# Designs tried in a protein design chat: VHH binders against Outer membrane protein assembly factor BamC (bamC). Part 2

Target 1, 338 residues: Outer membrane protein assembly factor BamC (bamC), of Kangiella koreensis (c7rcp6)
Amino acid sequence: CSWFSAKDGTEDIDDRYMKSQQDLELQVPPNVKQIEVQDRYRVPEGVIITNRNAKGKALSLDPPQLLLVGGDGVREDSEQSHPTVWVRHQDTPFMNYVSRFMMQKNIPVISSTEKQISSDWISDEDEDIFSQYIGSYNLDGQRHKVTLEIIGQNANEVAVQARNTQSQRLVDDKWVTMNTSKTVASQFLNAFLGFYDTERTKEARERILEEGTINVSLGTNSQGQIALIAERDLIAIWEHLPSVLEDLNLSVSDRDQSAGIYYFNVKEPETGFWAWLWGNDETNAKVDMEPGDYQIHLAATTYGVSMTFKDEEGNLLDSNLVTKIYPEFAASFKSRGK

## First folded at step 4 (VHH)

Design qa1 (from q5 with K101E; framework vhh_6qgx_2)
Fold by ESMFold2-Fast, scan of step 4:
Structure qa1 (fold): chain B 338 residues (1-338), chain A 124 residues (1-124)
Amino acid sequence: as target 1 above (338 residues)
Amino acid sequence: QVQLVESGGGLVQAGGSLRLSCAASGFTFSRYAMAWFRRAPGKEREFVAAISYSGGSTFYTDSVKGRFTISRDHAKNTVSLQMNSLRPEDTAVYYCAAHYEGYYLSTPSEYDYWGQGTRVTVSA
């Protein structure tokens, strides 16, 4: 168990042993939930948030500038003067993801090194990069230069820092220098983190597709309880299951890889006035289950992986219900696998 | 063994068109960004166009924007450069290059694999 734990070097470790452990170590793809955290961050209408804005002026209703940090693979480095996060990363060079981000977003690059990439001017009109208006809702024509740099690395994590190096605004059709902002740097870093999470998830899905279709049958787990049996190894099913749940319109609320548990929610069907008029039913669950919280417990077997369904308290679901929802799960696994 | 094999170069009159192709083998093509560089006589190698590993993003040097189009075909493991409205200044040896999961515009030496080059001559 302990050899799957990530440790920074307190002593020298044999490279062959480390490579062997890297091959065997269970890796969960980056959680798409981190992108959702930023989308879900909002000031609830009934909540008063204490801020540091001066009295006598219109207060900004924008949420605080937060880095995409959650329980899964990203943590803020508050000791740094510029926006910095430690990202769980192993195997490939981290800068390859930074390079791909710049390329996918068509961000012009002025300079690049093994540990730093610097952009040319990026317009504040790029909503994919800058999710909020930086400094003003009424100003058109701002542009910024930013850098992403690796400032630290260990066996399991990479520290990446963003800086806003230059900023300008349009005044009488001329570009005029303005103060740089840590808010701009944070938004740029958040855009990269969202890209990184999406790419790692896509890579995991593509790996599963390359391995062929996933067959799922009704059976029993090692305790003789009803379960779905997938004909793949535990790592593959763990990595593929979020896509299956998404396809069935089931939202993942949490995961515990060490215990092999996915927590998911079945939402109440859309029943509002507009849903009736427009017939929008795309987000409703594709399986006939009561609204509420559920668990899927995964365990490796000699014949594949058992998926055991439980309610919010950890009690087994009725075998008739499991049998009823099986066809939709089996179809989703088969279509997402190949 | 990794190979990038270029084709489609030749002699063409100003205002004409050429389509360059680069056939890739020996690596997982779908994971590599692909780029075209060119070198004119007496000049250094310069960037022309690039396409992301997915094909969803393209980047061009200012002198070829609107005239050249880069594309890729994952089923055939090829990257292509469609060159329209060619000018004498486009005369150069064109090189195909691959970089794992991205590219560095300012550092062509960072590219993992290179083709042998194909010559394009545009007469006035």
Scores: ipSAE 0.000, ipTM 0.187, lowest interface PAE 15.4, mean pLDDT 72

Design qb1 (from q5 with R31S Y104R; framework vhh_6qgx_2)
Fold by ESMFold2-Fast, scan of step 4:
Formats: sequence, structure tokens, C-alpha cells
Structure qb1 (fold): chain B 338 residues (1-338), chain A 124 residues (1-124)
Amino acid sequence: as target 1 above (338 residues)
Amino acid sequence: QVQLVESGGGLVQAGGSLRLSCAASGFTFSSYAMAWFRRAPGKEREFVAAISYSGGSTFYTDSVKGRFTISRDHAKNTVSLQMNSLRPEDTAVYYCAAHYKGYRLSTPSEYDYWGQGTRVTVSA
């Protein structure tokens, strides 16, 4: 019978989860497991979960699990029935990163293909994978099976979908089946996305270190306009540029990975008594530029990566100004530490 | 000086087996993902199989899954491709390639170093 199938899956999971937690609470010995579970799932100060999740009360405070998207080359695909994101990634197999994630997090794998990987049972008590909030009412634990799958790709992006395929909770020392949820799938996908971002940044840094310092010269972009030319691939320069800007005391205000643009701000120099007392040179820009908003446009070339400087309106900076700031940028790219 | 030297190619009947080997020198082998690509006459280079630099993950194109097995030996600085149940469409020159800590393993242009290739001919 499937007369339950018309009910929202997330609501089914929440309802069953809460009932299971109530049953388990009554079975836990007062001075052993209850203390261990409460200590394990301690929530941050200032956040009260009481009456937020219990028996569906205060439903208006129970938002859907959001995917960690927005900037950095990740966007949600809301047309899909399961949690799905498009990740900026050139070339496949993208699953290389998925496989490494599974291995590093010690997630047991039951099957793996070119476009899909399925886990064996994972405890929802793992805070690296699942939010501690979902586990805060789980006295004896839950376990889940999840799948990550590539469901689409284009020249610049890969669509990754997460599915919670099976879920169980422990009742009277026996695993009992419970409804799967999109929340579990979203948390698993978010954990992977965090790993992916960290891994790509680490790999870019390791390549720079192994291959030596990044050489930057004055040159021209593909349009014949003045630019700084870095002798590395686009991914390496994209990942390293924030450190360069930070070293030069330039504030990154935005970035558009698809267009290859970094937006940054040059702050007004500190003046007066406090600047004198606290060292105005410590926080002021290390390059001689007028205060304001600027852009750096990155493009791959035959000889490396061109970095073209523009003002807030998208107009090219004067070639004399680019020549003037070049030495400081070149020095920062040679890696002296951060 | 970096070198990748392939061996083990030859002529074999359909349904037969061959083992290709690639000997690497001149770089820190354990820091490189290794792959096999192949090229039939008049065609572009296509991905066949890859193994991560840790050796813990292997990847295959759909047409060779279950038939081919990639492996590596860090002590010998070698990567091998065991090819079973060979088909006439597997006829190609097979190339060994190395990619520094790479995870974008199916695209030829991502690879840092390439071997000269070894020819495999599968007859009906």
C-alpha cells in the first residue's frame, strides 16, 4: 500500500525522526548514554532548539536545508527533484574529486562508476558530513546511504546530484527502516562541495610550490592591450590571486569565475593622529593607485595568463599606471609568504 | 629529464589478452596521476583508463569497463594496463601519460608528460 506516498517526504522524515527520538529517549539509561548523547550534540550558545523541531511544533522556524551556493562557480538547479548543483569544472571525470572525498572522509563505498558513486551505511553523527543540528535529537543514532551522480555537463560546468537512498534508525538494538530525506542529501552534497573547494585550492598551491615561483612580466593581452602576463595556467592564477591582492592590502569585493574577473577596492589612506600612532602603512595599499573600485580580467593565452586592469566602469587603466604598479604585483606573485 | 616508456603491445586475436607497461623516470612518480589514452588512425586521442597518484582510485571509459584493469607499482615506478577480452575496436596506439596530482584525467591537454606509444592490433 502507498496511501502514505502523497505526503511530503521531508515532513515524513521529520515526523518519523521525532517519534523515534522520543521512543529512544525513554529507553536510554539515565546516567550513561543520555549524558554521552547530550554532550556529543551540544549546540552553540544563543541557539535554542527546544520547541523548534519537537513533534513539528514551531514549523515556521524549520526552513529547508539550503545548498551552499552563490559565487565561487557553484549554482543550484532548482528544476530537479533531488538536491543538484552545477559546479564550474572543465573536463571530466569530475568523479575523481568525489572518489577522493569518500576516501578522505572514510565513507564506505558499495558501488562506483564513471558517473555515480554509492555509499554503504554512514552514521548521521558525523559532523564533517551532517549538521550537528540533525543529530541533536538522535540518542542511539541514525544511518544513511547516499549517492552522488553526474547528471549533466557542458564545456564549463558539471551537474552533481545527491540522493539519500536508504535510512534507518536504531530501535531496541535493531536497525529499523525510516523515510529518506532531501535534507540528508543536501547536507551530504554540501560536505562534498566544501571538500571540493578546499582540494582545488590545495592542488593549486602545491603546483605553484613544486613548479617554483610565478613569473609575471609586462605584456599585452589577446586584444593588444597592456596587461600583466603570468607564466602559469588559468586555474593556478585564479586560486593564487586572492593571496596576492591580500598581500598588497587590496580588498576583494567580488569575483566572477565564469567571466574571469576579480573586483577589488583601494581604500583611502589613513590620515591624522591615529594613522600616525597605529601605523598607516600597515593597512594602506602597497600600490600607488587612486582610492576606488577596480577590476582584474583574467584570460588564458598561448604564453600563460593575461591580467588586464580596469576601473569601476570597465574602462582600461592607463598604461603608465599599469607600468607603475607592475613591480609590486610581480614581487607578490614570487611568493614571499602571506 | 622526464621519460615515459611503453611496452607490451602487439598483435592478438579477438578475445585474447595483452598487458601494457609504462616505465617512468625523471620525476617524483608518486605525485602524478597516471593514465592510458589510445588513438586509432585518423581519430583523436581518447581516454581509456586512469589511476590516482595515491593508487586508491581507478577510472575507465565505458567501452573497457570490466575488461581492462589499470594498476601502478611505486617501487618500480611503473603503471600497467591489463587488457582482457580484446575486441577489434580496441586496435590503436596506446599512450601512457602523467598529470601532477591531477583529477581532470580524461582530457589529453591536462597531462604534463607523454610516452611515445605502443601499437595494439586485434584481429577477428
Scores: ipSAE 0.000, ipTM 0.146, lowest interface PAE 16.4, mean pLDDT 73

Design sa4 (from s7 with M109F V111Y; framework vhh_surovatamig_d1)
Fold by ESMFold2-Fast, scan of step 4:
Structure sa4 (fold): chain B 338 residues (1-338), chain A 122 residues (1-122)
Amino acid sequence: as target 1 above (338 residues)
Amino acid sequence: EVQLVESGGGLVQPGGSLRLSCAASGFTFDDYAMSWVRQAPGKGLEWVATISWSGSEKDYVDSVKGRFTISRDNAKKSLYLQMNSLRAEDTAVYYCAREGDYYFSTDYFDYRGQGTLVTVSS
């Protein structure tokens, strides 16, 4: 039933040689809503919000708009005339994520193919997708149509482009055409990227729980330096590591997937009197490390993945410290989530 | 007008090979995922394999994994199914199918060809 996978003997297989009437009815002419009258509506002044749940740099309400890049395997394609990103993607059909995004955010769709999906009018009366990154103030008295399209693909990446195809504003209770905006397209693309990152992270957690135990031993990396060796492939360890760090009460501050580096912070424990009064030892780091910023460098090895620990400057942590914290990391990896 | 025309079926001995072809016309072939579906005598339709618009992603029903290979040539607007190590249970009419509009249609395929018969002798 998915875009790439038909079921064995699938229900409602279309055995005709032309498109269904239902498909035609759902593909209404874009201009049919041009003169639609809307109810009077006001958005409170001074509402500026950005979605703090999205990975990478948060969008600013003010121009210029930046694409949400620097997340897990996302890079901008600045050579395109419209907002475009290359997203690391393998396995599952990419357009399934686009379809789920549209459906979950209740975005009306007027056309859909394996590589392109186009919205109907998105306004302040619909589920406000733009409020995820920028306040709905931008949609007050406006409505927009947007398209997400796969414009390129290789073994490891998919190129996704967003276009604002039509825009209108309310004038004397009538919808009047206005110029389209790359800002609207960028906001929409960023909303999708945030959704995509969240869904992939959730799927990775569920897969780890199903795949079974990850064994971690003390060993050396390819340079002969002390490291933790995990008996799984690089992608699996990369996806599991945030959950391990979270379980150990360590804060992920950044990540660089192309270089294989996770950056994390060890917070100072809660102070005496307040810790006594509030009793929150459960939020303190579960590993005996000095407060500060650290790095974990991942690299593929013959039997798995090496995880090499470094300080903020990129200097190796001493072998005594790595040996000391190893049991907690190993126990967390063996756990099927917690 | 959309048309899908299969060819390459025939009689083959168990353990033999056949290559099926599908010629597409009347639409932008490069925009659609394509599938092979089969129907054995007296049975319902069974999905066999799917290939994405670019050819980078492929899926197969378990019974044909390792034996069948789906491929496409977008320049020629053609879809192929290479069938190796054929078994008696692979006997069926094979159809070329275009995947339908995922969002609007409950139909998994919006166009299907007339089919080509593959018979694997006992």
Scores: ipSAE 0.000, ipTM 0.355, lowest interface PAE 12.4, mean pLDDT 73

Design sa5 (from s7 with Y102S; framework vhh_surovatamig_d1)
Fold by ESMFold2-Fast, scan of step 4:
Structure sa5 (fold): chain B 338 residues (1-338), chain A 122 residues (1-122)
Amino acid sequence: as target 1 above (338 residues)
Amino acid sequence: EVQLVESGGGLVQPGGSLRLSCAASGFTFDDYAMSWVRQAPGKGLEWVATISWSGSEKDYVDSVKGRFTISRDNAKKSLYLQMNSLRAEDTAVYYCAREGDSYFSTDYMDVRGQGTLVTVSS
C-alpha cells in the first residue's frame, strides 16, 4: 500500500486536539485512484486485442510521444490553496456524478447547488464509506464535513476542488473541535475520483455493448489536418475500426498499437470476363479509393478521436478524397460496422 | 481486494503441453478483457494472448499462434491458457492480467497476478 505524509496540516499550539492532523501518515488502498500528474504513458486497453499489442516492451518505448495518448485523465492544479484536480470530462453533467457519489456512499448532504455540494458530518463508525476507499486511519474517532465544488471547466476538463470545512475528534465521549486538514480533503477527493472512474468506465462499456452507434464527422486533427472525428473514446474506436474496415471491404494488413496506426489495403477490382458477368462488385471496396496500401492514424482530441488518412509512404491524403470517402465510413460506424 | 492467482506451471519437455489457470476474485470478472503476459529470464514483459469479456474475441502474439489457446469460464471466474508444442523459448514466468478498465488509465494491464513459472527443458 502507498503511504502519504500530511503536508498541509497547520500547527495549533494552543489545542493539543487540533494537532492530530499534523504529521499524519496515511495509508491509501491500491485500488483507489490517487491525485497525481498524468505523464502520457497510457496506452488504451482495447488496443491489447490486436497482434500489435504483442510487443509489450516495444509498446512501452517513447510513451510521451504516443499518438494514442492525447488526453488527461486527472491532473493536479497546484495553483489552488485547496486540493484541486482537472478531470477529463465531456458531454454529460459533471455534478451528477458528485451527487451520485454522495447518495451511493450514504454521505449526508446539508446543501447542494449546481456547482457545489456540502456534506454533514462524515464518520466511518456507522457507514464505512472511507474504510472502503481510503481506510479508517484518519477517521477512527474523528468526524469531518467536506465540500466538493466545480471551480472551472474547459472543452474537455472540469476542475473539482475539495475542502474540509469542519473537523472534530471524539474525546471522553465528547466531540472536540480540531483543525481542518487538506489531507482529509485530498482523501475525500480521491474517494470521489475512484467512484467517478468506475462509473464512467462502466458507462463507456455499456454504451459499446448496447448503444452501438458511433457518430463520425469531418474535422481536423491536432495539427490542423483534415481528419474524420469519431465521437467516442480512443479504446472504443480502436476496437471497432477493424469491423468498420472489414464492412467496407478493406483488408487490414497490420496494426501499430504504440503509434496508433491501422494499415489497410484497397484491392484492385476484379475485372475478368466472368467477374463482369457474375458481379465483380461483391468483393470490391465500398469507398472510392485507388488500389493500394493506406494508413489510418488515430489520436485523441478535444472532440473525440481523430482518424487521419495517409498513403503507403505516410503522406496525407488529399482533403477532397477524405471528404469523398467520409459518408461510407460514417455510415459503417453508425451501423456498428455490421 | 482484487486478486489474480495463477497455477499450472512446471517443468516440461520440448514438444510437451501445459494448461495454465488463473483464478480471479474481488471484481466482476465477466466485465473485463483478460490477458496472459510472460517474462523470460533477463527479458522484459511480453504480451501473449487476450480474450474479450464475452470470450468471443481472441488474439495472440505471432510466436504462439496455432500453439496456444486462451479461454475463460465466466461462471468459475477463471482464465486459461492451453500451451501445446512448447519450445525452450517459451520458458518464462506467466502472468494473468486484467486489462485496464479505468477511464483515467489506458494501460494495457492494470492488475497482474504473482505469476507461475514455466520451464521448457529436456
Scores: ipSAE 0.000, ipTM 0.183, lowest interface PAE 12.7, mean pLDDT 71

